# Designs tried in a protein design chat: VH-VL binders against q9m8y4. Part 30

Target 1, 142 residues: q9m8y4
Amino acid sequence: MATKSTGGTEKTKSIEVKKKLINVLIVDDDPLNRRLHEMIIKTIGGISQTAKNGEEAVILHRDGEASFDLILMDKEMPERDGVSTTKKLREMKVTSMIVGVTSVADQEEERKAFMEAGLNHCLEKPLTKAKIFPLISHLFDA
Key: E = the ipSAE of ESMFold2; O = the ipSAE of OpenDDE; V2 = 0.75 times the mean of E and O plus 0.25 times the DockQ between their complexes.

## First folded at step 20 (VH-VL; framework fv_nivolumab)

Design k1 (at its last look DockQ between E and O 0.77; V2 from the best seeds 0.81)
Fold by ESMFold2, look of step 20:
Structure k1 (fold): chain C 142 residues (1-142), chain A 121 residues (1-121), chain B 107 residues (1-107)
Amino acid sequence: as target 1 above (142 residues)
Amino acid sequence: QVQLVESGGGVVQPGRSLRLDCKASGFTFSHYGMHWVRQAPGKGLEWVAVISRKGDNKYYADSVKGRFTISRDNSKNTLFLQMNSLRAEDTAVYYCARDRGEGKYLYFDYWGQGTLVTVSS
Amino acid sequence: EIVLTQSPATLSLSPGERATLSCRASQSVSRYLAWYQQKPGQAPRLLIYDASNRATGIPARFSGSGSGTDFTLTISSLEPEDFAVYYCQQYDNLPFTFGQGTKVEIK
């Protein structure tokens, strides 16, 4: 039927279940870690991009208007480590949630300093769904 | 020439422990992630575990979680697999394998010749 | 866990013939699929990575294709050294998994 309501496709409503995907930046100097963390993030509905060090992470935020819901930040990296990178991103007014992902061997004092650099949370490797999902579940709301 | 040489296999009774070593040469060991992959007699391949190049990140197959521990000593160019609470189902040839070096993709470009672990009463 | 199903279980062929090996994944693995060759008493050898890229030193008669759930390894003209077992492996998700293998044997 060719009627004035031919725009009815826009008026047709159906019940849709919408699942928000989150954009995640993975910053780690080990290509194995970047891929493994990407796999974990995929299982919880994340779409990831990677940076091989802190300087790449800074450049990405400086040169583009890309926005990330979550940044996974390794601590020990050459060129610019995670502490320095986190401080710089916060100086640049990056408001993304930043979660540190560190070695089990780190001392509590080192983790406190990393948190003070501007992390929202700090996790021990290995990254797992069980460890991270409780911290980021709010990113899928509203 | 890249070489990976496993050792430490043998015959053990169920419930006992065994440690496997994988000695690496011909490449910069500390620049590569490493895996263990096993093959039961007459069966296919099963991935067991992975460890990052610095040893700070480790993942395991469900069949071995809580019983096996992967580790490495980069100063000795050696990868380890500590196998506790061994079961008959763990009987296999165990291979160490190197992951692809730089990049996003994880596949095994070099393999050792394997060491046989037999768990039998 | 992603299950990889290889078919056929066995290919009986003569030297010079074409071999076509299938690997099907229980869910999409994108292009994160590798193929390995294993000869009796030997460790596996990497042939193909990322579905279609030949590893260093692998002869051009080996080719891979596919994406998503359906993958193929083709050996255009079998050489005597190609009679072996072939495994596919996915690396899109943990745990990494292998197919059960396809044996290519002399007819």
Scores: ipSAE 0.747, ipTM 0.863, lowest interface PAE 1.1, mean pLDDT 89
Fold by OpenDDE, look of step 20:
Structure k1 (fold): chain C 142 residues (1-142), chain A 121 residues (1-121), chain B 107 residues (1-107)
Amino acid sequence: as target 1 above (142 residues)
Amino acid sequence: QVQLVESGGGVVQPGRSLRLDCKASGFTFSHYGMHWVRQAPGKGLEWVAVISRKGDNKYYADSVKGRFTISRDNSKNTLFLQMNSLRAEDTAVYYCARDRGEGKYLYFDYWGQGTLVTVSS
Amino acid sequence: EIVLTQSPATLSLSPGERATLSCRASQSVSRYLAWYQQKPGQAPRLLIYDASNRATGIPARFSGSGSGTDFTLTISSLEPEDFAVYYCQQYDNLPFTFGQGTKVEIK
């Protein structure tokens, strides 16, 4: 009686980790910065939309259609700066991770004020894949 | 008329430093990103560095990263390239170029005439 | 980095002939491609941006086409002043990169 060892081919369900494309809003008044940040987000497999100032960012959220996982927020912008914009977005109950993008030349007090406005993190220019990647990883583990 | 004028090129020994200047005129300098692009003798074009309008954001080619520093003085309408630890392979005509600065396009719409940097022992 | 390969390396033609220059990218650059002309001893001059848009002051005989990985610069009828080196450049990803150039020379 030959016991047919039914070698159960465990179909390793390759959990296709559906690489959930991160949706990113880039808020910066400098077109060059917006485009450079788009390139960086692209390298991490994200999709990005841009706003040229804080007012545009607020409008995007007011219309109820925009949902972002990550917001890259410049500090100094015309019409509405990053601090005011961050506060407004939080008042609107936006739950996105908001990352302040600051200059090395910015004072510590200014950075502190920006964080207190409701930032989750603050990064210094230039943005790099190495700087952004850890933040994105935390979004997926959450 | 848009004009970019590079200066500061010359002959230097390996390991030395050199600073290039690019004076801009004919447009609002502070409204545009700026680039440095170089061309070795008889070779093609190589992008070197970019700087944002305010000078707060900078990126470099790997070949110059850690050795070169791009900067600007908007009050003087001048772009700079500080080149340290120069190597023979840095020998090139260095061009300053204006970024188109509108939309999502990062091409070079205006170029200076370039300044020659020769690194030789 | 994105590698741009131009072909041919040299194109020998007579005035009045059509010139066709190719630029191939190692990966898609969408439409973020520019073409430049460089004459001996001169700085590059922008010809085409966004793959197919002529820059200001560029004659109608210059045209660009393509998207993704394959791009073409066409000079419909060569003028004596068109004999130069032509470079493609991508601005889809950092670092910005150029092709190695195509020399258009007089036959």
Scores: ipSAE 0.907, ipTM 0.946, lowest interface PAE 0.5, mean pLDDT 93
ESMFold2 (binder alone), look of step 20: mean pLDDT 94; pTM 0.954

Design k2 (at its last look DockQ between E and O 0.63; V2 from the best seeds 0.81)
Fold by ESMFold2, look of step 20:
Structure k2 (fold): chain C 142 residues (1-142), chain A 121 residues (1-121), chain B 107 residues (1-107)
Amino acid sequence: as target 1 above (142 residues)
Amino acid sequence: QVQLVESGGGVVQPGRSLRLDCKASGFTFSHYGMHWVRQAPGKGLEWVAVISRKGDNKYYADSVKGRFTISRDNSKNTLFLQMNSLRAEDTAVYYCARDRSEGKYLYFDYWGQGTLVTVSS
Amino acid sequence: EIVLTQSPATLSLSPGERATLSCRASQSVSRYLAWYQQKPGQAPRLLIYDASNRATGIPARFSGSGSGTDFTLTISSLEPEDFAVYYCQQYDNLPFTFGQGTKVEIK
């Protein structure tokens, strides 16, 4: 549509639309990555919790009955990797959107296996607003 | 004794490339995120880039994005900054800095002495 | 980008006096603010992290306070080695940014 140039005091009726906050679980074994991803999620209206590895992510869903709109899942982690974690969460009937966040060095076969574990999407690091927002924008509808 | 020693600075023409090295010692290099921070002569500090412990996650300041690449070789305890398409405004002392492993992260507990990069015709 | 504004630009004081340095953020950075000291020809040195925690080896005369948008570094009694430039840095959002510095100089 046409771009409107506003000069002076144009009266524009606007309705304040308060975004729904989304609950995000960030699963990554590097505390630096967890902090960086928290910052990005904050910019798009997310509230984050973190897990240091896949086993902690499973425990959160088992013990506390936690529920998340979005899970950001690293692949390579000690104790339980992202593939195993994603499979387990889906076996537990977790219906959250799960987005894998992987190294650019991962081979095509590795990414395919990760998707088959139950991811909704798989992104390469670094996580950015531009990469993630198009995939999750529907979580803010209604 | 934590030590960070930068090298590879020098005088280069605009449009050229340069690689900086930062050799780490006195700590377990692979357990720490690392940063580059620069300071133009007579000016303040500017964060340039960060790299995760394994090197799989990297972020850059907008001023260098697409031109600079941060990387690391944990087997050699070395952090790198590849600087391509250098511009006059890239002239600065470049510091490597260690991300602290305690607290909230993303602040710099140890710094090297820096290496000067001058970009001029 | 979060802009950090330091004041005053220059603080002229004598040894033994109290120095109070201000850092104001353009938006809340919660407690994610650090302070550094830099002497001519040297790298910065971490003084304070998370707004109020002294880094290891930093003398007790250095203290930090504040949260949100307004932060203060206090040097309770200036020593000769404290005359330097001081920078604040936020790490609440990318890109990480520094203030422009406050120079503490001998009156």
Scores: ipSAE 0.824, ipTM 0.904, lowest interface PAE 0.8, mean pLDDT 90
Fold by OpenDDE, look of step 20:
Structure k2 (fold): chain C 142 residues (1-142), chain A 121 residues (1-121), chain B 107 residues (1-107)
Amino acid sequence: as target 1 above (142 residues)
Amino acid sequence: QVQLVESGGGVVQPGRSLRLDCKASGFTFSHYGMHWVRQAPGKGLEWVAVISRKGDNKYYADSVKGRFTISRDNSKNTLFLQMNSLRAEDTAVYYCARDRSEGKYLYFDYWGQGTLVTVSS
Amino acid sequence: EIVLTQSPATLSLSPGERATLSCRASQSVSRYLAWYQQKPGQAPRLLIYDASNRATGIPARFSGSGSGTDFTLTISSLEPEDFAVYYCQQYDNLPFTFGQGTKVEIK
C-alpha cells in the first residue's frame, strides 16, 4: 500500500504587493518645475497633483478631498510661501510627509526655518529619482 | 517681438572650454524657463539642458552632464552655457530655446538662430 | 530614454499634395508631443504642441494627431515653403528627445 505522499504544492500566493501608488502633491510657482517634478514622480510610479502656490495647497486640503502621501513644497512662492504653507498644513493636522524643495543658494538659516515649520525632510534642487526613492520606500515601510 | 540671439561659438581644441551666451529680448525673461538644444552638422536635434525661471533648478542630458553648466542672469536677460572638457562629438550648432510650460505641457516655442561650436584637433 | 522614430526618412512630393509624417514613441508619451519645422540654415520652428494644437501663426494646412505612442503630422496641401525637415519631440520624460527627422523634399 504505497502511501502516495500528495506533495501539496503550496501555491506560494505571491502576495502581489499591490505597489500602492504614492499620491504626491507638488507645490511650486514655476510651471516648469511643477512639470519636471511630475516627470520625476512618474518615474518612481507615483501619481501627482500640482498647486501653483501655498494657498492652493491649503485649499486642496480644506475641502477634505485631498489626501497625499508626499508633498513636495517649494520655499519661495507668491501669495503663500512654503514656510507659511507648511505651518498651515500642520495646523490643519495634515499628516503627509512634507519635503521642502530648496535651492543650493538658500542659506542654512532659511533651511532651518523651513524645517522648523514642520517639514519631514528637505531636498536640494534638482530633484532626482535617487533623492526621492529613499523617502518613498520609507513611506511604504511605515 | 520675441528674440533670442546666441553668441560665443567658435573653433576649439578637444579638452578646452567655451562659454555660450544667449541674449533674450521682447519678453519678460525671468518668467520663462530656458533650454539649450544642439544639432551636429547634418544630424538631428539633441536636447542639452534646462534651467528654471529663477535658475535654481537645472537638468542635463547624460552626454553633457558633469561637463556643461547652464546658468542665467535675469538682470541681463542672458542665458549661458559653460562647456568644459569639450569633445569632438560636442561639435554642433547650439540653440537656446524658450520654455513654454502651460498647465502640464512643456515645449520650445521660440528658438535662437544658433551658434556653431566646432571641436577639432 | 524615450526613443522617437519618424517615418519615412524622406518624403518626396509635389506642391499641392498631401504629406503624412509619422512619429512613433518607444513608450507612451500621452499627448506630450511637439512638432517642429526646420528649413536649411534656419532654427527649428514650433508647429504643433500637445500632439494636436497649432502654434501661433501656423497655417491651417498643418495638423497634428495621435496619442500614446503613435503620432501624425499632416500637411493637407504642400506649399513651396513647406519643403523642410520635420522633427517630433516628446516632453513626457527626461531627457527630452527628438525623432531623427523626416525630410520633405520636392519631387
Scores: ipSAE 0.917, ipTM 0.957, lowest interface PAE 0.5, mean pLDDT 94
ESMFold2 (binder alone), look of step 20: mean pLDDT 94; pTM 0.949
ESMFold2, look of step 22: ipSAE 0.812; ipTM 0.899
ESMFold2 (binder alone), look of step 22: mean pLDDT 93; pTM 0.949
OpenDDE, look of step 22: ipSAE 0.914; ipTM 0.954

Design k3 (at its last look DockQ between E and O 0.59; V2 from the best seeds 0.79)
Fold by ESMFold2, look of step 20:
Structure k3 (fold): chain C 142 residues (1-142), chain A 122 residues (1-122), chain B 107 residues (1-107)
Amino acid sequence: as target 1 above (142 residues)
Amino acid sequence: QVQLVESGGGVVQPGRSLRLDCKASGFTFSHYGMHWVRQAPGKGLEWVAVISRKGDNKYYADSVKGRFTISRDNSKNTLFLQMNSLRAEDTAVYYCARDRSGEGKYLYFDYWGQGTLVTVSS
Amino acid sequence: EIVLTQSPATLSLSPGERATLSCRASQKVSRYLAWYQQKPGQAPRLLIYDASNRATGIPARFSGSGSGTDFTLTISSLEPEDFAVYYCQQYDNLPFTFGQGTKVEIK
């Protein structure tokens, strides 16, 4: 069989045909960071919700009210920081992939503690497609 | 009475470096994201870089990535642009601009400085 | 990168006339579109954000409309101080980009 070319980008067409979207929670106390990270996630096929701190992230998971494929977790936040939030989510049996997104200035010991809280990975800001996609590409395989 | 005042512009040869400062007053500087935007003489506007309110997140235009560094000192209410490996194409008026902070209303520029001219020529 | 194309390049009108400026995006930008005014020797100033919201202190004669790819800035009755260059800017995706400008000048 033969079909006429319809035009358009191969990548855009491929994404549309697959209908593979992931649900992402972005947890960061800076509204600019939340918007910038939302932009990046959109470019790799994610649908984002945001939480302005760790406590809001915990509330979203209360009684199983929400489920995400991926959680992007900032470390330094008021109310409840990323380490405490990650521990709490794992205590609540949240099985989402959690990627820490931290500042460049973090000490090695602090990064280790964050990983021990239950992260799957830890990245330094700025978040980019190049940094995140290799870590989460398997989420699109299903 | 929001004020943004750029300084540090001047004439410089290609390949050299220059640092721009932007001093902020009349608002709580540490609560706002900040941008640099440039305008070549007689040309339109080009976004250059953004920095988050705590300085932990930075993004650059491809034309300056690897050569320019945005930074801030919130204790001095000052935004910086370190410009290395300058090229003739970097000749422009450089504006410091404030990101409008608020849920879902970011990345447009509600206040601008008057700009500082950088000329890169032999 | 998202290209913004403004039209017309120059709009020659008299005081009291209605100005209609167009901005077309190469990809959908939802409502993440702002308009700026720039007079010679001055910095740009924000007029409109989120496609249709007037910034603080902007007179009611300025209005914005549109979503997706096609946006319009309207000045209902031109005043002498409105003769300037107008830029649109998208903030839907990195890098943030501006249109090339529309000059509104006295006929």
Scores: ipSAE 0.796, ipTM 0.886, lowest interface PAE 0.9, mean pLDDT 89
Fold by OpenDDE, look of step 20:
Structure k3 (fold): chain C 142 residues (1-142), chain A 122 residues (1-122), chain B 107 residues (1-107)
Amino acid sequence: as target 1 above (142 residues)
Amino acid sequence: QVQLVESGGGVVQPGRSLRLDCKASGFTFSHYGMHWVRQAPGKGLEWVAVISRKGDNKYYADSVKGRFTISRDNSKNTLFLQMNSLRAEDTAVYYCARDRSGEGKYLYFDYWGQGTLVTVSS
Amino acid sequence: EIVLTQSPATLSLSPGERATLSCRASQKVSRYLAWYQQKPGQAPRLLIYDASNRATGIPARFSGSGSGTDFTLTISSLEPEDFAVYYCQQYDNLPFTFGQGTKVEIK
């Protein structure tokens, strides 16, 4: 009686972790900075939309069409600065990770005020893949 | 008319430092990002560095990272390149170039200076 | 980094002839490609941006085409002043990179 060992080919369901494309909003009044940050986000496999100032960022969320996983927020912008914008977005119950993008020249008190506005993190320019990647990893593990 | 004028080039020994200046005129300097691009004698073009309008954001080519510093003084309409620890391979004509970042998310160099020659030789 | 390969290295033509220059990228760069002309002893001059847009003051005989990885600069009828070196440059990703250049010389 030859016991046919039915070798169950465990189909290793390769959980194709659908690499959920991270959706990023870049808010910066400098078009060069916007484009440079777009390049960096692209290298991490994200998609990005840009806003020229805080008011545009607020409008994007008001219209209910925009959902972002990550918001890169410049501090100094015309019409509406990063601090005011961050506060407004939080008032609007935006739950996105908001990362302040600051200059090395910014004072510690200014950074603190920016964090208190509702930032999750604050990064210094220049942004790099190495700086952003850890933050994104936390978004996926959450 | 848009004009960019580089200066500060010369002959230096390896390991020495040199500072290049680029004076801008004919446009609102503070509204544009700026680049340095270099060209070794008889060779092609190599991008060196970029600086944002306010000077708060900078990126470098790997070949110069840690040795070169790009900066600007908008009150003087001047772009700078501080070059430290110079090497023979840094020998080149150095051009300053204006960045054109349009609303269409495109970057290109729309105006160039005439360049300044840097020669690193023992 | 994105490598741009230009071909041919040298193009020998007569005035009035059509010049076709190729630039191939090692990866897709969308339309983020520019073309520059450089004459001996002069700085580069912008010809084409966004793969196909002619810069201000550039004669109509210059045209750019392509997307993704393959791009072409065309000079419909060469003028004596068009004999120069031509470079492509990508701005899709950092670092910005140039092709090695194509020399257009008089036959």
Scores: ipSAE 0.905, ipTM 0.944, lowest interface PAE 0.5, mean pLDDT 93
ESMFold2 (binder alone), look of step 20: mean pLDDT 92; pTM 0.944

Design k4 (at its last look DockQ between E and O 0.70; V2 from the best seeds 0.80)
Fold by ESMFold2, look of step 20:
Structure k4 (fold): chain C 142 residues (1-142), chain A 122 residues (1-122), chain B 107 residues (1-107)
Amino acid sequence: as target 1 above (142 residues)
Amino acid sequence: QVQLVESGGGVVQPGRSLRLDCKASGFTFSHYGMHWVRQAPGKGLEWVAVISRKGDNKYYADSVKGRFTISRDNSKNTLFLQMNSLRAEDTAVYYCARDRSGEGTYLYFDYWGQGTLVTVSS
Amino acid sequence: EIVLTQSPATLSLSPGERATLSCRASQSVSRYLAWYQQKPGQAPRLLIYDASNRATGIPARFSGSGSGTDFTLTISSLEPEDFAVYYCQQYDNLPFTFGQGTKVEIK
């Protein structure tokens, strides 16, 4: 026979696959939501930081020189809501991808206004891997 | 004194619906996430669903997704589980459980009700 | 889904003895692991959270240790009230899962 197949595992060892990580800011006033969304972001290879309202999100970009690949923005928050926060971040020339994550109770008009504030996309809660990954998969491309 | 009291359990046939209530007292209900956890007879614990303090965020176990709906009425200090299209495998004691409050790590259960039994059989 | 495997299934001991209960996760859950005690006809009771922190009001004889995939609950000297079923629970990822339980029984 011209070639033989041997049963050894010497050439079948796994190749370590390294995936690009993304930096994510999670902005939501409910600490339970922040933790749940952090868990989901971890499953898709994100490293997350949180802000408990829109004002904290603005301060992070103004004071700390923070930069994120993705911002998950809740709409209803005390201090500064998601619409106002998104407008402010865009005025500050933040170029991060911003995805709104809103209550299912919001009317279509309210979601449209949120998009017009400067979101790239708007999703309804609950956040899931299936909902978010198709929208952001390009962030993982090298 | 923190207290959680479930009600609404009973015996129903497969395909029917049932609603469970959990009445909370002794704490500010609207400040806490809430869960349902069930335990089939002679078996261990299974997480069923979670709801955020405002009710704007909900997650379900795959075994109940699309059939069960968690909800809450903060003005009545009450957590609900609407259970549709019930199956024999849904037979269990159903507990409501409080998510830990404050600044720490969440998603474990510091207070539990005493449970209500749901039996689904022909 | 993260599977938690508890061992042994049953631990037969006398009051005053030391109990050591194991919980192993199918993948790392970091320190996001809790332990619960359940007696017949009662709801579960939180004992330990974040692998090693005792919940409020839990006696010092209960301690937890571990991180990643290997966790231990220790009861340093069993009291009559400690004979019960013990469950571990992970909260590192959805869905939240419990181990199948370890029954600590007298004998």
Scores: ipSAE 0.781, ipTM 0.884, lowest interface PAE 1.0, mean pLDDT 89
Fold by OpenDDE, look of step 20:
Structure k4 (fold): chain C 142 residues (1-142), chain A 122 residues (1-122), chain B 107 residues (1-107)
Amino acid sequence: as target 1 above (142 residues)
Amino acid sequence: QVQLVESGGGVVQPGRSLRLDCKASGFTFSHYGMHWVRQAPGKGLEWVAVISRKGDNKYYADSVKGRFTISRDNSKNTLFLQMNSLRAEDTAVYYCARDRSGEGTYLYFDYWGQGTLVTVSS
Amino acid sequence: EIVLTQSPATLSLSPGERATLSCRASQSVSRYLAWYQQKPGQAPRLLIYDASNRATGIPARFSGSGSGTDFTLTISSLEPEDFAVYYCQQYDNLPFTFGQGTKVEIK
């Protein structure tokens, strides 16, 4: 009586970790910066939308259609600057990770004020994959 | 008419420094990103660096990173390239080029200067 | 980096003939591709942007096509002034890169 050991091929369900595409809003008044940041976000497997100032960013959230995991927020923009925009988004109960994007030339007091507006993090230009990747990883682990 | 005029090229020894200038006219300089592109003698084109409108954002090719610095003075309508620790392989005509993203979202070069020759030789 | 490979290296043609130049990318660059013309001793000149848009002042005989990884520059009928080196350039990713160039020379 040869016991046929039915070797159950455990189909290792490769949990295709559905690489949850991170949705990113880039807010910058400089078209070049917007495009450069888009490139960086693309390299990390993210999808990005852009706004040319803080007012556009606020409008995107007001209409209720926009949900972003990450917002890259420039500090100096016409119509509505990054500090005011960040405050407004927080008042609107936006829970996105907001990362301030600042210049090396910015004063520490300015960065502090920007953080106090409701930023989760502040990064200095130029943005790189290496700078952004840790923040994204944190979003996936949360 | 849009005009870009490079200057500062010359012959230098390896390890030395050189600064290139690019004077812009015929457009609102502060509204455009700017690039440096170089071309070794008898070779193709190589992108070197980019700088944002305000000069607060900069990227470099790996070949020049840590040695070259792109900067600008919008009050003078001038783009700069500080080149340190020059090598023989840096020998090239250096062009300043205007980024089209100043009026759009894409990073191609719509206007070029005539270039300035940098020769690095012992 | 994204590598752009142009072909042929040299294209020998007569005035009035059609020129077809190819640019292949190592990965997709969508439509973020430009073409430049460079004559001896001169700076490059923008011909085509976004793969198929002709730059201001560029003659209608120049046309660009393609998307993703394969792009083509076509000169429908070569003029004497069209004999030059042509470069493709991608702006989909940093660093921005150029093809090695195609020389269009008179036969």
Scores: ipSAE 0.894, ipTM 0.935, lowest interface PAE 0.5, mean pLDDT 93
ESMFold2 (binder alone), look of step 20: mean pLDDT 93; pTM 0.952

